# Miniprotein binders against Mucin-6 (MUC6), part 9

Target 1, 185 residues: Mucin-6 (MUC6), of Homo sapiens (Human) (q6w4x9r395to579)
Amino acid sequence: GHCSLEGGSFVTTFDARPYRFHGTCTYILLQSPQLPEDGALMAVYDKSGVSHSETSLVAVVYLSRQDKIVISQDEVVTNNGEAKWLPYKTRNITVFRQTSTHLQMATSFGLELVVQLRPIFQAYVTVGPQFRGQTRGLCGNFNGDTTDDFTTSMGIAEGTASLFVDSWRAGNCPAALERETDPCS
Below, E stands for the ipSAE of ESMFold2; O stands for the ipSAE of OpenDDE; V2 stands for 0.75 times the mean of E and O plus 0.25 times the DockQ between their complexes.

## First folded at step 7 (miniprotein)

Design G4 (at its last look DockQ between E and O 0.03; V2 from the best seeds 0.00; counts 0 for: pae E 12.8 > 1.5, pTM E .489 < .8, placed apart)
Fold by OpenDDE base, look of step 7:
Structure G4 (fold): chain B 185 residues (1-185), chain A 82 residues (1-82)
Amino acid sequence: as target 1 above (185 residues)
Amino acid sequence: SPEELESEIKLLLILAEFLLERLEKLGDPELAEKIKELLKKVEELIKKLEKKGNPEVEKEIEELAKEIEKLLEEAWKLEEEG
């Protein structure tokens, strides 16, 4: 399964459903029982301009009971607030520079993250087949059905991206703005 | 270096798989096919590289990587325009 966060406000789910939103919060991208230690992948969005429609991804965070890894647009990898030099390696996670513009977080549990730092901060999430039907968050449920990707944290299928996205907020933030867009159109 | 090449090609493979999936479902089938063909070639060459460590194979992989990059750029542009 492949989930992408591109163009500042575009998301393509594991089931390849594209949508767009504008929010300035931290959102859960991926939760799954397949992630150890209650792990979750999160996306941090912030204002990139003066208007509400000018939002962008500014960081990706992997959080578990044992690890906190933050990849930001400043090319800073932090664990529990500490800046780390690359490569950074834990027991089952390795963060390293893949290219001059890309970082990669490799794991032993079937999660891969590629982050483009420049010119646009973008993220690409890959999960193994063991995650099929067992994912939750903005990246969808990875069941091959795009029509139910907007399933909220409460298990309710929403018709709009805004309500869906809002349900996956990790904190208290303003409501997200929705704009349905097919990036391939 | 071989390690750099490996890292680069792995990244490109990941990105290409992302785009391939999207293009097959929502995008340009012709472009998807091109990417798919190149991916197959790269995968074959990677296998050869792992077995023999042939510099000629490395060069070929580099060339294919460049082609993939070009296609990726085209795909991204199309998505941005849509």
Scores: ipSAE 0.026, ipTM 0.356, lowest interface PAE 5.3, mean pLDDT 82
Fold by ESMFold2, look of step 7:
Structure G4 (fold): chain B 185 residues (1-185), chain A 82 residues (1-82)
Amino acid sequence: as target 1 above (185 residues)
Amino acid sequence: SPEELESEIKLLLILAEFLLERLEKLGDPELAEKIKELLKKVEELIKKLEKKGNPEVEKEIEELAKEIEKLLEEAWKLEEEG
């Protein structure tokens, strides 16, 4: 399963459903019982220009009972608030420089994260087959059906990305904005 | 512990396969061959561990894993210089 966060505001779910949104918040990308220690993958979005309604991805966070690993657009990797030099290894996780412009987080539990640092900050999430039907969050439910990928944190299937995205906020933030085609209109 | 070692080996195998492909493209075949040889030894020992759960095999895997980690960090330094 593949989920991508591209172009600063575009998301493609594990079931290949594309959408975009704008919001200044931390959102749940992926929760699953397949992630150890109550793990979750989260995305941080912030303003990307003069307009307060335009936002882009600025960090990806892996959070569990043991770790809070932050990979941010300033190219610094931290765990539990402490900056780490790469390669960085825990028991189940290794973060390393894949190329001059890409970092990779590899895990023993079937989650892989590749982060493009330049020219723009983008993220690519890959999960193994054991996650099929076992995910929730902005990356969708990975059940092979795009019609219910916009399932909220309360279990309600929504027709718009805005309501779906707002339900996955991990903090107190302004409501997400959505445009069906182009935010410039 | 066998759980800890199994998780460590999974991470090492993932990282080593990725770096091995890169090292072959970068033209450091001596380091790539060393990593290939160690990976074969680790794979053999993992199969023995899964069948028996032998503590002596677990110690051998731990020692090989440390050697592989050292070579992989050397590979990272070569990519930075290269």
Scores: ipSAE 0.006, ipTM 0.213, lowest interface PAE 12.8, mean pLDDT 74
ESMFold2 (binder alone), look of step 7: mean pLDDT 70; pTM 0.555

Design G5 (at its last look DockQ between E and O 0.02; V2 from the best seeds 0.00; counts 0 for: pae E 10.5 > 1.5, pTM E .589 < .8, placed apart)
Fold by OpenDDE base, look of step 7:
Structure G5 (fold): chain B 185 residues (1-185), chain A 82 residues (1-82)
Amino acid sequence: as target 1 above (185 residues)
Amino acid sequence: SPEELESEIKLLLILAEFLKERLEKLGDPELEEKIKELLKKVEELKKKLEKKGNPEVEKEIEELAKEIEKLMEEAWKLEEEG
């Protein structure tokens, strides 16, 4: 399964359903029993401009009972808030520079993350086949059905991205906005 | 270094696979064909690297990366319109 966060506000689920939202919060991208130690992958969005529609991904966070890894454009931060030089290795996670512009987080449990740092901060999530039908969050449920990807944290299928995305907020933040057509895009 | 090239090829494969799946859903035959061609080229580069560790592969990798990026942008546009 492949989930992508691109272009600042675009998401493509594991089932390849594309959608767009504008929010300035931390959202759960991926939760799964297949992630050890109650692990979760999260995305941090913030304002990138003056308008509400100018939002972008600014960080990706992997959080478990054992690890906290924050990947931002400028640094990789660990549990104690310390910026680490790459490669950074934990028990089952390795973060290293793949290219001059890309970082990769490799794991022993079937999760792979590629983060493009420049020119646009983007993230690409890959999960193994063992994750099929066992994922939750903005990346969807990885069951081959795009029609139910907007399943909320409460298990309710939504028709629009806004309520879906909001349900996966990890904190108190403003409501996400629906897709806006940008003729200049 | 050969290791760096391997890493770059790996990245390209990942991105190409992402894009392939997305394009299949979009149903654009032109873009689908293009991504297939790119994947083929990446695989060929991988083969070359495995055999010779040829530094000449660097330029080709860069070119492929640019092409993939372009396709990604086009896919974004299509997805936004759909």
Scores: ipSAE 0.142, ipTM 0.566, lowest interface PAE 2.3, mean pLDDT 86
Fold by ESMFold2, look of step 7:
Structure G5 (fold): chain B 185 residues (1-185), chain A 82 residues (1-82)
Amino acid sequence: as target 1 above (185 residues)
Amino acid sequence: SPEELESEIKLLLILAEFLKERLEKLGDPELEEKIKELLKKVEELKKKLEKKGNPEVEKEIEELAKEIEKLMEEAWKLEEEG
């Protein structure tokens, strides 16, 4: 399964559902019992331009009881608060520079993260088949139902992504709906 | 450098806010008070760095990172007790 975080606020879920949001917060991308030590993957978004609706990804964080790995927009990688030279390896996680513009975090538990550093900070999450039906967060639930994952009975798209995104905030921050109505409505 | 320290403080804020949400779910008032005080200290440290005249900021970052690790370990212990 594949989930992507592209352009300031564009997300494509494990079920291939695209959506956008406008928020400046830390959000839970992925939680699953398949991640060891209560692991979670989080995304940090902040303002990126002159418009109130412009937000972009500024960091990706993997957090568990063993690790607190942060890959930030300024290309600094830390684990548990310590900056690391790449390649960096623990027992079950390896972080390395895949290309001049991409970093990769590979794990033994079926999670893979690729971060594009330039020209735009973007992230790509890949999970193995053991995660099917066992994920939660902005990347969706990966439940194998290709027909009905993200539908309302009336087809109203406005506000539904924002409510979904607000439910996955991982801190004190303004709700996405409180900022403004989506300008593309 | 100041830019590196600024990045480290931002990372501390991210981790501390995540920990606060987990501790609120656990419902332990002692730990909730500790993380609330820690968040306040991290915000104050950010202001010290912005003034550019405080070289002790790096040591304070290390101390706050250790406090976050301790609280995280305590939270995980409580989650195991169920």
Scores: ipSAE 0.007, ipTM 0.267, lowest interface PAE 10.5, mean pLDDT 72
ESMFold2 (binder alone), look of step 7: mean pLDDT 79; pTM 0.716

## First folded at step 9 (miniprotein)

Design V1 (from E5 with E6R E13K K35E E41K Y45E K53R K65E; at its last look DockQ between E and O 0.02; V2 from the best seeds 0.00; counts 0 for: pae O 8.5 > 1.5, pTM O .641 < .8, other shape alone 3.589 > 2.5, placed apart)
Fold by OpenDDE base, look of step 9:
Structure V1 (fold): chain B 185 residues (1-185), chain A 81 residues (1-81)
Amino acid sequence: as target 1 above (185 residues)
Amino acid sequence: SPEALRLILKAFKLERKLEKLEELLKKLGDPELAEKIEELKEKIEKLLWKLLRKGDPELLEEIEELLEEIKKLLEEARKLE
């Protein structure tokens, strides 16, 4: 399953459902019992301009009972503070520079993350087949059915992205605004 | 590269297995084999770091060889279980 966060506010779920939202909060991208130590992947969005529609991804965070990894445009922060050099390696996670503009987080448990740092901060999440039907968050439920991808944290399937996205907020933030999906994003 | 990533993931899996096996071997009273496993684990870890930093194709071959050696040791150790 492949989930992408592109164009600042565009998301494509594991089931290949595209949608767009404008929010300035931290959202759960991926939760799964397949992630060890209650692990979760999160996305941090912030304002990139003055208008409500000017929002962008600014960081990706992996958080578990054992690890905290924050990948932003300018730095990688871990449990030991800011990583001044890559690669960073734990017992089952490695973060390294893939290209001049891309970082990669490789794991032993079937999660892969590629982050494009420039010119636009974008993220690409890949999960193994063992995650099928066992994922929750903005990346959807990876069950091959796009119609139920907007399942809230409470297990309710929504028809629109706004309530769906808001349900996966990790903090106290303003409500997200839904916008029509733009394939050019 | 895809090859590098494959080796990294393989190494992670093996390292976890080796850690468990090492603990078991210590409990079973074979500290010599446990020590050998630890040495190999450390060696492959260092090579992985170099690989991740430099992407040296020569390191890929060396890592592959070490992984095979580790597999052999794991097989031998399993006979003691």
Scores: ipSAE 0.014, ipTM 0.253, lowest interface PAE 8.5, mean pLDDT 84
Fold by ESMFold2, look of step 9:
Structure V1 (fold): chain B 185 residues (1-185), chain A 81 residues (1-81)
Amino acid sequence: as target 1 above (185 residues)
Amino acid sequence: SPEALRLILKAFKLERKLEKLEELLKKLGDPELAEKIEELKEKIEKLLWKLLRKGDPELLEEIEELLEEIKKLLEEARKLE
């Protein structure tokens, strides 16, 4: 399964449902019992222009009880706040430069993250088949049914991206703008 | 937002501070003090996890207060040594 976070705050879920949102918060991309040590993948969005409706991805964060990794455009910061030279390796996770413009986080538990650093910061999440039907967050539930990909943090299917995205906020942040700007999602 | 990233990075640095204090505790070899500090450590770890997930900056103040309590206990134990 593939989930993408692309320029203009566009998201495509594991079930290939596209949507767009406008928000300046940290959001849960992926939670699953398949991630060890209460692991979660999170995305950080910030303003990218003069208008409040222009937001973009600025960092991706992996958090578990054991491993804490922040990937931003020009640094990787891990446990205890230390910036690391790449490649960076733990027992279960390796972060390395895939190309001059892309970093990769590979794991032993079926999660793969590829981050495009330039020209625009974008992220691509891949999960193995063991995750099917066992994911939550902005990347959807990976059950093959796009009608319930907007399932909130309380387990309620919503019809709009904005309510869905707001339910996955992690932190004390303004709500996403409620006006839909992508009529196809 | 930039504030959210700063909060996450600050939480990582506070975890580092806790680890340093734990290493100082091991040097003292005081089992009653170790038990008391273990309770504070567990509370701090739960608050750090909550801070990382909820992003509430007020949790930073609570964590810093608990770290100062550990530091005070270690300094008082050193004076009795």
Scores: ipSAE 0.283, ipTM 0.620, lowest interface PAE 2.9, mean pLDDT 80
ESMFold2 (binder alone), look of step 9: mean pLDDT 76; pTM 0.685

Design V2 (from E5 with E6R E13K K35E E41K Y45E K53W L60E K65E; at its last look DockQ between E and O 0.48; V2 from the best seeds 0.00; counts 0 for: pae E 8.6 > 1.5, pTM E .558 < .8, end hemmed in, 2.2% free)
Fold by OpenDDE base, look of step 9:
Structure V2 (fold): chain B 185 residues (1-185), chain A 81 residues (1-81)
Amino acid sequence: as target 1 above (185 residues)
Amino acid sequence: SPEALRLILKAFKLERKLEKLEELLKKLGDPELAEKIEELKEKIEKLLWKLLWKGDPELEEEIEELLEEIKKLLEEARKLE
């Protein structure tokens, strides 16, 4: 399954359902029993302009009981602080520079993350087949059915992205706004 | 929230400072300081989880308090060195 966060406010789920939202919060992208140590992948969005529609991805966070990794445009922060050089390696996770503009987080448990740092901060999440039907969050449930991708944290299928996205907030934040997906983005 | 990220980064700075303190402690072998460090580790871990899941702005004050405490301990440790 491939989930992408592109264009600042666009998401494509593991089931290839595209949607757009504007929010300034931390959201759960991926939770799964397949992630060790209660791991979760999160996305941090912030304002990129003056209007409510000017929002962008500013960081990706992987959090588990053993690992804390924050990838932002300017730095990678880990359990023991800022990592000024790569690769960073733990037992199950390696973060390294893939290209001059791309970082990669590779894992031993079927999760891969590629982050484009510039010119636009974007993220690409890949999970193995073992994750099928066992994912939740903004990246969807990876069950091959796009119609139920907007399942909330409470297990309710929503018809709009805004309510779906809001249900996956990590913390107190303003409500997300939904906009139509622009295929040119 | 974006604030949570900022606070998480601050919390990670705390961890870095705590690591420095641990390094000094290894040299000194002070059991009292060791106990304090373990307590701080637990507090920081708990704080990080709160920051990510609750996004409570009041946690910033807690971070600052912890930072001050670590600084004091570092100063004490350096004096013993």
Scores: ipSAE 0.020, ipTM 0.429, lowest interface PAE 4.8, mean pLDDT 86
Fold by ESMFold2, look of step 9:
Structure V2 (fold): chain B 185 residues (1-185), chain A 81 residues (1-81)
Amino acid sequence: as target 1 above (185 residues)
Amino acid sequence: SPEALRLILKAFKLERKLEKLEELLKKLGDPELAEKIEELKEKIEKLLWKLLWKGDPELEEEIEELLEEIKKLLEEARKLE
């Protein structure tokens, strides 16, 4: 399965359902029992333009009990707060420069993350078939059915992106930051 | 927000410093210092979960307090080495 974060706020789920949102928060992109050590992939969004409704991806975070890897738009890769030169390897994870504009995080547990650094910060998530029907978050549930990809953290399938996206916030967003969901997403 | 991400990154760095302290503790075998380290691990874990759920800039003071406590313990541990 493939999930993409493009154009600052555009998402395509593992089941190929596209949507947009205008959030300035940290969101759970992918949770699954297939990720070791209670792993989760998170996406951080912030304002990117002159309008309060313009937001873009600024970082992707892989967090588990063992690994706390951040790949940010400033092109610095950290693990547990320590900046790393690439290629960087742990027991299960290797992060390396795929091309002059792309970084890749490869894992032994079926997760692959490709991050485009330029011209715009974007992310592409690939998971192996063992993840089918076992994912949660902004990338959807990977069950082959787009009608329930907007399933909230409470397990409710919604027809709109707004309730779905807000249900997957990973942290409490400051009240001073504007968030706006594109109704077409 | 970028501020929340900055605080999360600081908390990750704090965990890394604690791991260095644990490595030094294994060499010393001091039960009292080991207990202090376990207390710090629990505080840092709670802080990380608060940052994930709250994302509050006010938590920066908690991070700086823990960082100073770890630096102090590292100095103590190195003197005993």
Scores: ipSAE 0.012, ipTM 0.279, lowest interface PAE 8.6, mean pLDDT 75
ESMFold2 (binder alone), look of step 9: mean pLDDT 72; pTM 0.595

Design V3 (from E5 with A4L E6R E13K K35E E41K Y45E K53M L60E; at its last look DockQ between E and O 0.57; V2 from the best seeds 0.00; counts 0 for: pae E 4.4 > 1.5, pTM E .565 < .8)
Fold by OpenDDE base, look of step 9:
Structure V3 (fold): chain B 185 residues (1-185), chain A 81 residues (1-81)
Amino acid sequence: as target 1 above (185 residues)
Amino acid sequence: SPELLRLILKAFKLERKLEKLEELLKKLGDPELAEKIEELKEKIEKLLWKLLMKGDPELEEEIEKLLEEIKKLLEEARKLE
């Protein structure tokens, strides 16, 4: 399954459902029992302009009982300090520079993350087949059915992205705004 | 960067400072300082979870308090070298 966060406010789920939202919060992208130590992948969004529609991804966070990794545009921060020296390795996670503009987080448990740092901060999440039907969050449930991707944290299938996205907020934030997905925007 | 991210990064910096303190303690072998470091570790960990899951801006004050505490401990540890 491939989930993408692109263009600042676009998300494509593991089931390939595209949607767009504008929020300035931390959201759960991926939770799964397949992630060790209660692991979760999160996305941090912030304002990139003055209007509500000017929002962008600014960081990706992997958090578990054992690991804390924050990937932002300018740095990688872990529970062991700033990871200025790549590759960073701990247990079953490795963070390394893939290209001049891309970082990669590789894991031994079937999660892969590629982050484009420039010119636009974007993230690409890949999970193995063992995650099928066992994922939750903004990346969807990875069950091959796009119609139920907007399942809230409470297990309710929503028809709109806004309520779906809001349900996956990690903190207290304003409600997300939904816009129609435009691949050319 | 967003406020939340800023605070998270600050919290991680606290952890780094704490690691330095731990390194000093290994040299000194002070049990009292070791206990204090463990307490700080727990506080920082809880703080990080709160930041990520609650997003409370008031947590910045807690970060600053922890920072000052770590600084004091580092100073004390250095005096013992």
Scores: ipSAE 0.024, ipTM 0.450, lowest interface PAE 4.2, mean pLDDT 85
Fold by ESMFold2, look of step 9:
Structure V3 (fold): chain B 185 residues (1-185), chain A 81 residues (1-81)
Amino acid sequence: as target 1 above (185 residues)
Amino acid sequence: SPELLRLILKAFKLERKLEKLEELLKKLGDPELAEKIEELKEKIEKLLWKLLMKGDPELEEEIEKLLEEIKKLLEEARKLE
């Protein structure tokens, strides 16, 4: 399964449902019992223009009881501090430069993250088939059905991205502001 | 940059300072201060998780309180040198 976070705050879920949102917060991208030690993948969005409604991805965070990894455009920060030199490696996770513009976080538990650093910060999440039907967050539930990909943290399937995204805020942040769009069906 | 990311990175740096203080106190052999460091590490890990998952606005103030406690412990460790 593939989930993408692309410029203009566009997201495509594991079930290929596209949506867009605007918010300044940390959001839960992916939670799953398949991630060890209560792991979660999170996305950090910040203002990207003059308007408060323009936001973009600025960091991706992996957190578990064992691993704390923040990837942003110019740095990787871990449990041990700033990792000035890559690769960074734990028993189950390796973060390395895939190319001059891309970093990769590879894991032994079926999660792969590729981060484009330039020209704009984007992220691409891949999960193995063991994750099917066992994911929650902005990347959806990976059950092959786009009609319930907007399932909130309370278990409610919503018809709009803004209510769905607001439910997955990880911090105390203003509610997401959504631009006018035609939702995919 | 987003306020939450700033707080998360600040808390990571705090955790690293605690690990360095713990190694200093292990060298000095003071079990009471080592116990305090372990308690602070547990508090920081809980606050990091709460900040990431629940978004309680008091968490920034509590993180600042823990920084103050670490500064006091570092000052005590410096006196024992």
Scores: ipSAE 0.129, ipTM 0.475, lowest interface PAE 4.4, mean pLDDT 77
ESMFold2 (binder alone), look of step 9: mean pLDDT 73; pTM 0.609

Design V4 (from E5 with L5F E6R E13K K35E E41K Y45E K53L L60E; at its last look DockQ between E and O 0.22; V2 from the best seeds 0.00; counts 0 for: pae E 9.9 > 1.5, pTM E .528 < .8, placed apart)
Fold by OpenDDE base, look of step 9:
Structure V4 (fold): chain B 185 residues (1-185), chain A 81 residues (1-81)
Amino acid sequence: as target 1 above (185 residues)
Amino acid sequence: SPEAFRLILKAFKLERKLEKLEELLKKLGDPELAEKIEELKEKIEKLLWKLLLKGDPELEEEIEKLLEEIKKLLEEARKLE
């Protein structure tokens, strides 16, 4: 399954459902029993302009009981130090520079993350087949059915992205705004 | 606002300070301080999960308190070095 966060406010789920939202919060991208130590992948969005529609991804965070990794445009922050020194390696996770503009987080448990740092901060999440039907968050449920991707944290299928996205927020944040997905934008 | 992100970063800083303190304690062999560090680690972990689940507005104040506590411990440990 492949989930992408592109163009500042576009998301494509593991089931290939595209949607767009504008929010300034931290959201759960991926939770799964397949992630060790209660791991979760999160996306941090912030304002990129003056209007409500001017929002962008500013960081990706992987957080578990054992591993804490923040990838932002200019730095990688971990509990073991500033990742100015790549590759960063733990028992199950390796973060390294893939290209001059791309970082990669490789894991031993079937999660892969590629982050484009410039010119636009974008993220690409890949999970193995063992995650099928066992994922939750903004990346959807990876069950091959796009119609139920907007399942909230409470297990309710929503018809709109805004309510779906809001259910996965981490912290007190304003309500997300939904717009049509334009692949050319 | 990306409050959760900001607080997570602060928590990471706390953890790094704790690591420094642990290094100092290895030199000193102070069991009381070691226990205190473990307690603080647990607190930081709980804060991180609270950020994910609830986004408690009081978390920032709590983190700041922990920062000050760790700072004091580091200073004390250095004096003993």
Scores: ipSAE 0.017, ipTM 0.362, lowest interface PAE 6.5, mean pLDDT 83
Fold by ESMFold2, look of step 9:
Order: structure tokens, then C-alpha cells, then sequence
Structure V4 (fold): chain B 185 residues (1-185), chain A 81 residues (1-81)
């Protein structure tokens, strides 16, 4: 399964459902029982332009009871607050520079994250087949059905991306702005 | 509230500033400032964990105190350049 976070706050779910939102918050991107130690992947968005409706990805955070790995727009990687030179390894996680413009976080538990640093900060999430039907968050539920990918944290399927995205906020922050449902139009 | 999100972004920005300051202090070889930076990094991590898990708006005063400590360290580092 593939989920992408691309410029203009565009998201494509594991089931290939595209949407866009405008928000300035930390959001739950992926939760799953397949992630060890209550792991979750989070995405941080901030204002990126002169208008209130221009937001972009500024950091990706992998969080568990044992790790807090932050990959930021300034190309700095930290684990539990400690800055790391790449390549960086734990028992289950390796973070390394894939190319001059891309970083990769590879894991032993089926999660892979690729972060594009330039020209625009973007993220690409890949999960193994064991995650099928067992994901929650902005990347959807990975069940092969796009009609329920906008399922909220309360388990309610919404018809708009804004209500769906707002439900996955990781803290107190403003509601997401309405988004276009087609990334090309 | 939107305050919790802004505090999370400030915490990430603070962490980046501390990492840049730490690079400068490695060049300068000042062990007392390096110890202070490690203490501040631990405080920021604790604060970031609280914001990510609970979204507690009461953390604003603690963040402001950390910002002032970092500002002081940055001013000291600039004078040593």
C-alpha cells in the first residue's frame, strides 16, 4: 500500500483516493496494530504562503513508546530529541539519505517512509500487505474501498475531506479548510 | 485549540535552532554551553511529547521560558564568534 503527501496539501490514500485540505496542525497519518509499541505516523502542516489557505507539510513524526523520530523540512533528523547524522539505526528502524534530495526511513515491521526534501517537502508512505484493512488516519483504511477512506477517528464515514481531516488532529488546532476533491481540477 | 498546534510548531522550530547552535558550539569548544544545550533539548523533547499526546495549552508559559533561555544562549554564542 502507498500513501502520498504532496505539495499543495494533497493526499492520496492507500486505496488511491485523492484529496486536498488546508490546515495548520499535527495529524495522525497512520495508526495500526502492526506498528510496534503503539506506533503512529504523524504529519505536521503549517502555513506556506501569503494567504490563509496555503499550507504545506513541514515535518513527519514516527511516534511509539520507544521512539520519537522527527524528520523536518530543515533536513534535520532527531530521535527522542537528539540530532542524528545519517545513516542512523536502531534495532528496528534505519534512517538514511536515499539520494541528494530524498531521505528514507526503513523498518523491520513493514513501514517505509520516503521524504523528498527538495524542491518541495513531500512524503511517501509504503506499508506491507499485513497492514491491509488495519490502518487508520489520513492515509485511509487500506481495505480496497475508496467510499469509506474518509472514516473519522470515531468510525464515521464522512463525505468531505475537511471533516475527516479534522477528526485526525493530534491536538487542539483550527479546523481544516474545505478542499478540492480532484487533485488535477 | 489552535494554540496547541502553534506550540507544537514552535517546539519543532526550537529544536532546529538548538541543533544549529550545537553545531556552532562544537566548533567553539565550550563545554558549559554544550551541557546547557543538552538540558534544553531534554526539556523541549518532554514538552513536545506532552503537546503531541495531550495538546495541553497550559504549556505556553513553559515554552516562553525555554524560548528566553535559548535566546540567551544564542546571544552568548554570537558574541563568542
Amino acid sequence: as target 1 above (185 residues)
Amino acid sequence: SPEAFRLILKAFKLERKLEKLEELLKKLGDPELAEKIEELKEKIEKLLWKLLLKGDPELEEEIEKLLEEIKKLLEEARKLE
Scores: ipSAE 0.005, ipTM 0.197, lowest interface PAE 9.9, mean pLDDT 73
ESMFold2 (binder alone), look of step 9: mean pLDDT 73; pTM 0.613

